# VH-VL binders against Peptidoglycan editing factor PgeF (pgeF), part 8

Target 1, 264 residues: Peptidoglycan editing factor PgeF (pgeF), of Synechocystis sp. (p74606)
Amino acid sequence: MTMGDDLWGWQNINGSPYLTCALLAPWPHAFFTRAFYPQLPEQLITYLDPQGKAFRVKQVHGDVTLTATEIGQTPLAPDSTHPPADGIISDAPHQGVWVASADCTPVLIGDLIGKRVAAIHAGWRGTKARIVPKTIDKFLALGSELKDLRVALGPAIAGEVYQVDPWVALEVGQSVQAVQKLATEEQQWDHLSTMVNPPVLPDAEPEKYRLDVRRINQLQLLELGFAQEQIAVAPHCTFQMEELFFSYRRTHTKEVQWSGIVSY
Short names: E, the ipSAE of ESMFold2; O, the ipSAE of OpenDDE; V2, 0.75 times the mean of E and O plus 0.25 times the DockQ between their complexes.

## First folded at step 1 (VH-VL)

Design i06 (framework fv_iscalimab)
Fold by ESMFold2-Fast, scan of step 1:
Structure i06 (fold): chain C 264 residues (1-264), chain A 125 residues (1-125), chain B 112 residues (1-112)
Amino acid sequence: as target 1 above (264 residues)
Amino acid sequence: QVQLVESGGGVVQPGRSLRLSCAASGFTFSSYGMHWVRQAPGKGLEWVAVISYDGSNTYHADSVKGRFTISRDNSKITLYLQMNSLRTEDTAVYYCARGRYSGSYHGKTYYFDYWGQGTLVTVSS
Amino acid sequence: DIVMTQSPLSLTVTPGEPASISCRSSQSLLHSNGYNYLDWYLQKPGQSPQVLISLGSNRASGVPDRFSGSGSGTDFTLKISRVEAEDVGVYYCMQALQTPHTFGPGTKVDIR
């Protein structure tokens, strides 16, 4: 199946479930569940590509995406063995690119013709800063064409349960050009809450809102000219599917699950 | 477009069996817990059973426990309800419904976002 | 099992006027995660049920803003700020805190 929710399938290895997306079928890839904790990308890549080399970064909730080569050229983050960034693009075969999440959206991308792949960690700060569009720009600069890209937005905290302050919802919403162009904040709130599949939902608590960060990232991609058929959005909520996913909002603990994709 | 289509309903005598099917399309079936809900003619909604996304966990209402069995075939993208030892009080429209809290081993669903059109089961002598 | 009750069981409303339906649970529906696992469904004549509100107060996609849900613990309210002809049907609350899931008896809303 090549469109809609039929794109996502559960797989199993040694009794442990992981998620795949049909749009990314050309590339070895996985959105791993909590069952694989505490395995790191260096171990997890062996399930996808025995010849693969894993690349990861020190995630800082920013808007920087590095190529695999740039990772080797970038100074390490303080007290870390990895440079600070929130996205990685492959620039050679057999490179696995990885991001960790526990509510933030893991975004996996493949280029059908250029054969490069990317992984992006897109929380609300990175989404506000447009890390996904900036990563797409980097794909284009490296020779990719928009029509050849396939994007999967993986398991993340669902809009129905992601309680945020009004300023977070508004500032993340303003990252969408159609919203930013509206003359008043009143019009921006109206648009965000009444559009098809609204990214901002009401909350029972006064002066709070619920925010769908995956939907905002999808809107950013559509604005760049992606067709809906090039984008898959996972229906899975990390907060609600507690048996399968870690969620920082639920537990405030540091455990994460990893998502990765390997170039060829 | 999400669709759930029930089939297998009909008229059956008390004590007999029927198997209902629910064919799903337009979403990743294997990622959602699925439910059966019934409605007797002119009456309210009654929850019947749930099955987890992988089929490893099921729960049945006390009124049907031991007689009805919910199951699924993820390769065929189909949900089933095997109904044995049918009683006149089992007469109802049977709906399949998708649980929005997918993957729950506790049988938790925080709402049913899509429902089938229903299939009528009439248990009569 | 958690028992759900609704009041009133029947309501006739003049178009454009507000309507309010109460739902009570025999046990608290407030989960340790801070959410009330209470949903509202509408069944229009001859149609399948459809979700209106989830988790106490979250409007489902495509549901008009004239519908609102409120309450916590054991007492919940569904409000329609101005009832329209297409809102005719039976409204059900349902607890989603535990299995078996249980529905209220339904509130039939008619237009005068």
Scores: ipSAE 0.000, ipTM 0.471, lowest interface PAE 13.4, mean pLDDT 89

Design i08 (framework fv_iscalimab)
Fold by ESMFold2-Fast, scan of step 1:
Structure i08 (fold): chain C 264 residues (1-264), chain A 121 residues (1-121), chain B 112 residues (1-112)
Amino acid sequence: as target 1 above (264 residues)
Amino acid sequence: QVQLVESGGGVVQPGRSLRLSCAASGFTFSEYGMHWVRQAPGKGLEWVAVISHDGSNKYHADSVKGRFTISRDNSKITLYLQMNSLRTEDTAVYYCARELGYDSSEGFDYWGQGTLVTVSS
Amino acid sequence: DIVMTQSPLSLTVTPGEPASISCRSSQSLLHSYGYNYLDWYLQKPGQSPQVLISLGSDRASGVPDRFSGSGSGTDFTLKISRVEAEDVGVYYCMQALQTPRTFGPGTKVDIR
């Protein structure tokens, strides 16, 4: 229920830290740190629900979210192990849904009444494509009500360090309907850089900007009618907190941390 | 249709500089990481450098570090390789390659035709 | 740096027969996302390299199903179930786990 940084707490298993969010307290969940590498979701789920079954996808930075049942029904390309998608929604009890990240935003969602949960991988490409709103639409189609949903945007690269080209900042910003409706790109830039908690920040390098992808996802959720109390945004930066998180921007290597949530 | 076209190669004396260009078309250039890979005549492939989709991250092979610099101009849809202090062992066909954009950098899905750089006295 | 090796370095195949090429890495490529970060490329005579397989076993779009990749950790195999004339060239494995990326020395495939 508490807003802001008070929602986020550190937990430990055998000296290894992981992060939880109070908004998701009804569900076993974790934003795991690099300390758990190289454990995969099939191993990590035992810390959350020993009875649980782990579901994961081949993340392609797109806008597709699959239910656990749809993952099992999706024909695999020859020699592929997981279907391509960037979000997963549970459709039975004891299903753990998982996404990997190293700067992209892991989004965990729970439905207080419908009991379904979701995990979404939302980098700048997926955010531009509105994967989070599309996943919310899928919750609603399955019978969930917006007022019953709780959303946590986990550790990701912070806006203050995420240097991007102007076109990236503008195109991701245009995924917000209030921005897209403005008549000129000049008005869109002004709005993105001067609004409350602006998602686009100045950069010291000419012709560069800093982009807050978590803030863009938060704005997309607010536009759908979410109350601020239903959304938690982690203050943790994967790039700056190198002791705790892998960051692709920092190292250009492929180690990742996993975030997951389990239905009941 | 995806195309990558390298240019700027030629014959040059040791110690000189060259700048290679790779003009891209048929895809949203600014969404992909880009690489340079070289191949000496009759030899195998050697990775040279990578640049992230937005140009913020660059990495170079130790053999060229401090001498070569990868860069890109997304408004011109062009990748560059600035080659300084050239050595005879830098003689090779230079390919630009588009990074496979799944998860985080899963190899190269498209390659250019290559441009020959010959460093000789 | 991760060192990549290939075996054999050269092979001649009768058209329609199968071929197998081995690739070994000096350390495990099974990390991050749970995949093996190993790719296979083909360079036909006078042409640029082209991708065949990524992530150890994922066949690239447009690549014929006679090509398959297998293996995990440090040992990988590229199999061609039925070699055709268009398959002549040099095959390279590459590790994509770490920067710098490193290639194997290549395997030259010819037909009789």
Scores: ipSAE 0.013, ipTM 0.501, lowest interface PAE 7.8, mean pLDDT 88

Design i09 (framework fv_iscalimab)
Fold by ESMFold2-Fast, scan of step 1:
Structure i09 (fold): chain C 264 residues (1-264), chain A 125 residues (1-125), chain B 112 residues (1-112)
Amino acid sequence: as target 1 above (264 residues)
Amino acid sequence: QVQLVESGGGVVQPGRSLRLSCAASGFIFSSYGMHWVRQAPGKGLEWVAVISYDGSDTYHADSVKGRFTISRDNSKITLYLQMNSLRTEDTAVYYCARGGEIVEVPAAYDWFDPWGQGTLVTVSS
Amino acid sequence: DIVMTQSPLSLTVTPGEPASISCRSSQSLLESNGYNYLDWYLQKPGQSPQVLISLGSNRASGVPDRFSGSGSGTDFTLKISRVEAEDVGVYYCMQSLQTPYTFGPGTKVDIR
């Protein structure tokens, strides 16, 4: 992160707030709030790029990222309009890529030189499956260089309130290579709980833990060789900030907010 | 293998009470919402109640609200349905069913899978 | 409450022939996330129900590809491309968009 740590800013459209990240300033982008419900990406893109075309997928909590072209080429069941995936990378100008969330981490990425962008839906399952590193590998295969990438991890359920079973915390933690290399599960638990800004926190309820999924994704990016200054992690919690965000953990309802970024 | 086994059914007189149990195995019980669904002899399926993964939130169908109470004990890996003030129209096979896993949206796991074998409750004189 | 209706209520099919079942909801089951919260279940004689299709069109694990679900909003269809003897039973649609969850009345499928 940069000095001052002042990367996140609130913007407003017709009285409705949305969040932006300074690392993504070259691209029209937004982490929209619940105030924009029930607008879909096809409408929301007009706030970012009136000439843009919106791309979205049927999110399945997996590890697949598709290019905008691949979305059009994926076989679908009858009446299906979106292919199953959890990430999208642009491959032409004026393409907006979008992911929905209500606690899972929306990850927006831009390539300063190659000009391509991506949106990723990273809940704990996708994080365990390393969808973000796999998407970075896809950027590199398409000609991007790691040093040119900027990554923003948006509003998500905060570690301090995300209660999980031990096996979830351990298996998500094991997606970090430094953790997986440790000889015993006892060493893995110790590392995850005592490292700087630990991704696993104790819980008041016995045999439960709290998990910081954004921190795990940040650690995965750092392991790939990202500099800290290339990564922004939002301080906003979807569970705790109920006026601004839907949260599945809080309400168990199906409303979502959208996050998107547009290539040029 | 994911399995649900109901118990506690039987013959009971109108106005009495029964408590049904559903024992779960093969999955992390505390991560899933759970449902009760019933089926009267020769009739269709009727949804009865749901309980959240931690027991903090419940909803009961209007036909049983105030008489039936869904609950769970995550330490015993068991779902319950306390049925009070039973009526002849409550006669049915009662199924427990696993609902959605605690998953951030989009919620892709809100269908009922698996279902238990069912336990018959007969309310008659 | 959301009311679910099915047609036909009964269907007799020669083995190997196709079958089609319709389900309608009293309000749209399409949520802003793009999913239709409509599921299909099969109850074979003497057995508990089992899921066939979730979210309108997603075939459940272990379900043969001869089963398919389609539709959006208020109108949905379950199709069996070639009915087999093991497919005999009662088919139910269910909305999982909001409480109370509601089932259709069921469609009984028999073979000749």
Scores: ipSAE 0.038, ipTM 0.547, lowest interface PAE 5.0, mean pLDDT 89

Design i10 (framework fv_iscalimab)
Fold by ESMFold2-Fast, scan of step 1:
Structure i10 (fold): chain C 264 residues (1-264), chain A 125 residues (1-125), chain B 112 residues (1-112)
Amino acid sequence: as target 1 above (264 residues)
Amino acid sequence: QVQLVESGGGVVQPGRSLRLSCAASGFTFSYYGMHWVRQAPGKGLEWVAVISFDGSNKYHADSVKGRFTISRDNSKITLYLQMNSLRTEDTAVYYCATDSYEGGYTLEDDAFDIWGQGTLVTVSS
Amino acid sequence: DIVMTQSPLSLTVTPGEPASISCRSSQSLLHRNGYNYLDWYLQKPGQSPQVLISLGSNRASGVPDRFSGSGSGTDFTLKISRVEAEDVGVYYCMQALQTPLTFGPGTKVDIR
C-alpha cells in the first residue's frame, strides 16, 4: 500500500538507520534496526528523550500488559530483573516503553488526548491470546477514548515468508471474532484464505501455510471499532531485510532490535 | 567460539569455603541470565542457583541458601559461586550454564543453551 | 517445589528401533501464555548436558528430527523415532516454570 509507504520514514543517527511512523509523530518514537545492537532501552531512550526513563519487561509471549508503575510492583521473573509481561503502558510523562523483536510484531500506540503511550510484543501466541485488544481495554480503563488512539504495527516477519503448521494458522485466525463465529473449521479456513488481504496464504510445501500476524492484529483492531486511518502497518519484513533487521526464523540467533515510544 | 570454562574446584574439608569461577567467551555475556547446576558422582542433575543478566536478582536452592552466593562481574565476563560452610553432601561436579536471553522473544529462549565442562568439588576429611 | 519423575529409569534399545521416555510433574507446567515450561536434556557419557527440546516440543538448533517432544500440563513424552549409537546417554526433563528449577531423576538409554 502507497498510504502505508507514505506513513513510514527512515531516519538516521550517526549513520545508523531507524524507522518512524507519521501516525506517531506527536511522540518521540523509533523502530530501531540491527545497527543499534547491542544497545539496550536505557541507552536508546537518550536518542528520543534525554529526560526519559526506560521501562521494559521479560517477554514471555503472553497477554499481560503492565503500566510503568505496575512494573515496579510486580514480582520479577526468576532469571530476570524485569517482571513477566509482553506489553507496557505509560502512566506519567517522560516514560519510554520498549519491546524487543526479531520477527514478532512490535506495536506502538499513542493517545492524542490522554498522552499515554504503549509498546506491545505481539508474536503469534500473543496475537492468538488477543494481547492488543486487551491492551486497548486497559487504555480505556485508564480514561483513553478509542477515537484518540493511533497504532503502528512495526517491522515483523511478513506473511509471504512465515511458514507455520495448519493448527497455528487456524488458532491465530480464530482470535478474529468474525472467524470464530463461523459454524465450521472449513468455513473458517475459507474466510481466512479468501478475504481481502488474506492473513492465511498458501505454501508450496504440503500441509503448511503462511501466516500474516500483522494482518490478524489489524483485523482485531478494526473489530474494536478503529478506523483504517488510525492504524499503520509497516511494509517491512524482518526476514527479507537482512541488512536492517535481525530475524530468528532466518538465523536462529538470539539477537534483537528494540522499538520504543516516550510519553509526554 | 562460544564457551563457558569453570575453575576453582578442588578438595576441601567440611566447614571450609571455596569460590568457583565461570569464564565466558564468544557471546554477549551481559545479555544472559546464568545458572549453576551440580551433579554428585553417579547421580542426577541438581539446580543450585540463578542470577539475572545484570546481577540484581538472584535465587538459590534451599539446600544451599545461606551458605552459597551466586554473583557475576560483567566487566570481567565472569560468573562466580561463593561456597561457605561446605558439607560432604556438596561433593559434585559444578556446571555453569546460560539461561534466558534478554528480550525472551523466541521459543528457544527458555533453555540452558550453553554449558561449561564442569569443575569437581570434593568435600572430605 | 515441583517434583519431576521419569519412566523408565533405564532403557536398552536395538539400533533403528524407537524409544519413548515419560516425564511427569507434580503440578501443571502449562502457563497462561499457552507454553509448557518443560525442557529435555541429554548427557552423553563423560560430557556436559546439552539441550534437546525446550518449551515441551521445540527442538533445539542442530537436533535431528528423529527427536520429538509432546504432552501438556503434567504429562510429557520424549520420543526418538530411530535410536542411533550417538543417542546413548542419560536423558533429563526439567521444569522451568518456577524456582527452584527441578530436574527429573534421568533415564539411561543404552544400545544393544
Scores: ipSAE 0.015, ipTM 0.546, lowest interface PAE 6.4, mean pLDDT 89

Design r01 (framework fv_recaticimab; at its last look DockQ between E and O 0.02; V2 from the best seeds 0.00; counts 0 for: pae E 12.6 > 2, placed apart)
Fold by OpenDDE, look of step 2:
Structure r01 (fold): chain C 264 residues (1-264), chain A 123 residues (1-123), chain B 112 residues (1-112)
Amino acid sequence: as target 1 above (264 residues)
Amino acid sequence: QVQLVQSGAEVKKPGASVKVSCKASGYTFTDYYMHWVRQAPGQGLEWMGYINPNSGDTKYHQNFKDRVTMTRDTSISTAYMELSRLRSDDTAVYYCAREDYYGSGTYEAFDIWGQGTTVTVSS
Amino acid sequence: DIVMSQSPSSLSASVGDRVTITCKSSQSVLYSSNNKNYLAWYQQKPGKSPKLLIYWASTRESGVPDRFSGSGSGTDFTLTISSLQPEDFATYYCQQYYSTPTFGQGTKLEIK
């Protein structure tokens, strides 16, 4: 079961709405909407923590997560002012970590005891590469305990409308270990399409499928030992809710909304 | 200026392997998929596969999956395509071409192409 | 794979002529969710690499003269050159990128 809409609430700044998650209530956080475009994290952080410093990376649809300290030590991406990565973990108080997304899944994490927070950009490619599990591993390596982590999967393109090629659906599906262990692709397809809240559904168009990237990320987390109650999945679809969110699939433009969380 | 510059012409014998390079400049190498397309003499264009320069993820056309290997070196913004067990019908011009990917889950048009690399396979 | 079929395979025309090339896909390349056609047109001159002309069926690539236009939807597409110029004699390819990319067989446009 997913933690549904009851955990999610709308806030606003000067009439501009943004989304919050009850699981992350201990931390200032926001899944901002298109209403805040083109503001950057350096500006947005002031709404969450006036003393906060914003951290962001050059997102590359990979599986690398950097600590705030590592960001300062990592070579910059070509023609960029930020190092390449798709996840950020805080390592001190008053650090706001941020990711940008349109249809890709923004993931925010808080550690109730260790106090570290994270922001992860998890598109289908990053999800396939298991960026969230890898980030969790980094949390653990840094001294966090799984039971203390709270994860919110923010607004993204919903499985109902995310049409992908078969190989994308299968490869992303195979990132779930239970699926990978199945002997045949046929079994894998069957499992992905028939489980409760299936991450892969057939499409009306031939040789296309619908992929729920957030569901895949949830499954990955569950396999790590997360309890259902530790994970919140936003029901909001960036594609369908055009008044609130940008969607690359919808417009093929490069506008993004920012998601951020601040450590204490 | 955005451009893709490929390695020079190759002459190979049947059964041999060829490795073609494609160096990107004028843009962030890792922001685009790199595709490979070949064209036999007097024939049309044939898609071979792509590589994601960030993750190294690849997808090959089924006609080449057992013979082609696509790699990249991000430090020098260069993509490579190696084709093994060459046959005479592998004689073609091989192109690299970039595609903006942005996690769409679908392909997009190829807006920049390399100049092409002629590979000749003959006994 | 989606099969792309161009027509004609070759044609001869004169400078100033209006030229039309058609492309048919074996299945629709219209994405129902965003209502965009994943269809591109390329120009290739002898000894040169392909050049992108049109994408999304009807959007001109930057720098492409306005005499080039694309139209169509679903499975039937058309590339039109309103007034042929000397530099337009080349081979043209349609491509679908709705799924695994596939190209038409090409249309060679020759001078009459």
Scores: ipSAE 0.000, ipTM 0.470, lowest interface PAE 11.6, mean pLDDT 93
Fold by ESMFold2, look of step 2:
Structure r01 (fold): chain C 264 residues (1-264), chain A 123 residues (1-123), chain B 112 residues (1-112)
Amino acid sequence: as target 1 above (264 residues)
Amino acid sequence: QVQLVQSGAEVKKPGASVKVSCKASGYTFTDYYMHWVRQAPGQGLEWMGYINPNSGDTKYHQNFKDRVTMTRDTSISTAYMELSRLRSDDTAVYYCAREDYYGSGTYEAFDIWGQGTTVTVSS
Amino acid sequence: DIVMSQSPSSLSASVGDRVTITCKSSQSVLYSSNNKNYLAWYQQKPGKSPKLLIYWASTRESGVPDRFSGSGSGTDFTLTISSLQPEDFATYYCQQYYSTPTFGQGTKLEIK
């Protein structure tokens, strides 16, 4: 049995399923499914904390994480009602932080001692730019300790079906410091393809690869010093599980699911 | 900076075709639907259809379905609208417009418009 | 298609005036599950492309002055300009995007 499967629980609201992670049990949280569409965080937060305020950003596939306070202080994205960012950290109780996804990895983080929570949208661009490590650095700068953090990597497109160009696979792989430090690209490819649970897989099409973005994010966290037990990786694939999740790679339609976590 | 830049004005004879281009910059071209809207002289706005730039899937208004073709080239972030069997009442300014993505799964308002391309059809 | 009926077709006003433009849809554009009206307002100046002012009937697009406001629900909508400025003389269009997008015929706002 895998520890990942034991950590993930299906919950239900009026027949609509959503996913929770045992590592985040102290905080109201959810990785919602397509069954909750078209509800928005302002509605969804009432399932988690009726007192809560929802915070979200204009996701731009970048590497910026804002505190809830900084959201009010950051200029709006062009042609948007939200500031540009791809992650949010709470800075007071009863703040729900939310990200939308349809294949990109939703990452939820809780600080057992400092009480801060975060939500991160981590696609391949944000992962290449190391948004998750940068968010961890922000937790530490705010006074958190690494040992107190718990991280859940939610439903996303699985590596086994996520076809990418070679340069994408390599450059995202190079975001893992141990890979970047290898002397040659040949060594980097070999490491990425042959390590235990490799993040880069072969594709049947010539000159294509398959990339496990959740695995890359997990590797980034491990190299920061996280223990394996502090990280949960959902086995759920948004592309393959079409009854439960929207997938932009599958349909190229605009629907998303939301994931959120509320500070206490 | 987000912008849509369209090809220049065209003069056509009845029965010809016209192909208008719309080049996107400052945002990820394949993440937003691209719509085409026209405006005859002194008239209001008329929606023609859209293209999903990533898949190439299209939807055309019934009035144009048999004469319009919308395509794109993702390598240069450019959408195209071709209107065939032109007639004089096709004389109009043709706009491309980006649909503002909010993740709701419905249509959204058009937040960015191209500058317009004047197509004149005269005998 | 949802038919959008806009009135008046034109109106004349002075700088500093308050003006109101109405828009009616042939069927409701309210999406009851999220309680949003899928109704937008655009400004178009001569020789220019339309500019988004208001979406969801009442939400101002970023960078739009607060003298512009939208109201209404279901089938009946209003654009209000509280104190006209010289740059506000233009043609205004309502648009529904609940389904296949359709536009009102426009309201030309002229200087008196």
Scores: ipSAE 0.000, ipTM 0.428, lowest interface PAE 12.6, mean pLDDT 89
Fold by ESMFold2-Fast, scan of step 1:
Structure r01 (fold): chain C 264 residues (1-264), chain A 123 residues (1-123), chain B 112 residues (1-112)
Amino acid sequence: as target 1 above (264 residues)
Amino acid sequence: QVQLVQSGAEVKKPGASVKVSCKASGYTFTDYYMHWVRQAPGQGLEWMGYINPNSGDTKYHQNFKDRVTMTRDTSISTAYMELSRLRSDDTAVYYCAREDYYGSGTYEAFDIWGQGTTVTVSS
Amino acid sequence: DIVMSQSPSSLSASVGDRVTITCKSSQSVLYSSNNKNYLAWYQQKPGKSPKLLIYWASTRESGVPDRFSGSGSGTDFTLTISSLQPEDFATYYCQQYYSTPTFGQGTKLEIK
C-alpha cells in the first residue's frame, strides 16, 4: 500500500506525538512532529536507541548521499559543523541517520538482510536530481539487494496543495524515465496529468500546477524494480496539518521537524 | 559580512564575448542560488538566469538561452556569467544577486547584490 | 512574463514628506496556498546596486527603517515612506517573483 493509513501509526512520548511506519518495524525509527522542536537528532536518538550515535548533514537540496564513515571524512560545509549532503547511509550498528524537513519528503530506508539504514531529504530539487535512485545505487554497491529494502516516504507537502510553476512540475516529472522518453513536452504533460494517481494536478490559478513530490519519488522507486509492497507513502500533509508539522510553504519560517532511523 | 564582489568594467567590440565574475564571502556559497540581472543605461532591471552553486544546475531566460553560460567554482566561491556574440544593445551594468532558497518550488527575493560590472559594447 | 507597471515614473518631494509609489502586476502574484504576495521592493541610488527593502509585499528586510512600509495584495501594491529623509532620494523598483522574475520600470524620487 502506498498511500494507506494502515501502515502508519501515531505514537506518543510524554504527550508529544510522532509517526511510525509498519514497513520499518525492524528498526527504531520515527517521523517526529513539531512538538519535539527545538530538540536535535543528538537528543531525539535517545528516544529510539540510548546507545545510538546520531549522524546528520548540512542539507543543500542536492543529490549526494554519504555513509556514516564518509561523513567523518568529508570536509565541513563553510560555517557548519556538518558536511554538505542530503542523504546518509549507516555502515555500523547503533548509528542513527537523520534528515530535517518542513515540506520536503523525508525518506527512511531499511535493509532487512544487510542491516544498513538510510535517511534522505528529498525536496523538489533533490527529487529532480534523483537522489533516491542514487542512494539505492549506493545501497547496491555496498552489498544490499533490492528485494531486501523497505522504503517509507514520510510527511511532506501534499500534491493537492503544492502549487508550483509549470517548469518545476515538468522538470521534476522528467526525472521519471517513462516521462523522459516521451518525444514532446505536450506528451510529457499529458502523461503526468492522466496516469494512475497522477503526480501533476490542475490548479485553479492560471499558469500554476499542483505537484506530488512523494508520488514522483514512488515512481522512481517503482522504475528501479521495487514492488509496491516495499514502499509506504504517508498520507500526512505538512502544509495542511499545521498543529503537527512545520511547513515552509505555509509560514516561510525555518523551523523543522526531524525524521530518523537507527541501525542494529 | 556577507558580500558579493564583481570583476571590473569591460569594453568589447560587437561579436566578442565577455565573462563577468562574482566572488561570494561571508556565507556558505553553495546554500544560495546566484542570479544574474542586467540594467541598460537609464532602463529597468532584466533577469537573465540563475545557477545553483551546489549542483551546477542552471536556468536561463529565453532571451539569453543561446548566448549565455553560467558556471561556478566552489573552491573559490565564485560564480561566472559569460555572454557571447555581443551586440551594442548588450551595453549594461550586470549584477549578480543571491536568492535564499528553502524547498518551496518558488522564487524568492534577492537579498544581497554585487556592486555591478559595466559592460560597454561599441565599435 | 508578468508585466510590472509603476507609477509615477518620477516624483518630487521634500524631507519630512509622506510619499507613495504604486506598482501593478498584469496578473495576480498572490500564492493562495500560503496567502503570500510574491512581490519585493528595491531601492537603487545612483551608481549603486539595488538594495532589498521589502519582500512578500509587506515584510521589511532586516535593517530597513520603519518609515518604509509595503501594502497591497494580488495585482495592486504600494510602497510608502512615512517621513522622507535625505538618504531616501533614489529610484525604487517593484519586482514579482511569483514566476520568472520581472521588475517595474522604476520610480525616481527627486528633491523638490
Scores: ipSAE 0.047, ipTM 0.610, lowest interface PAE 5.7, mean pLDDT 90
ESMFold2 (binder alone), look of step 2: mean pLDDT 92; pTM 0.941

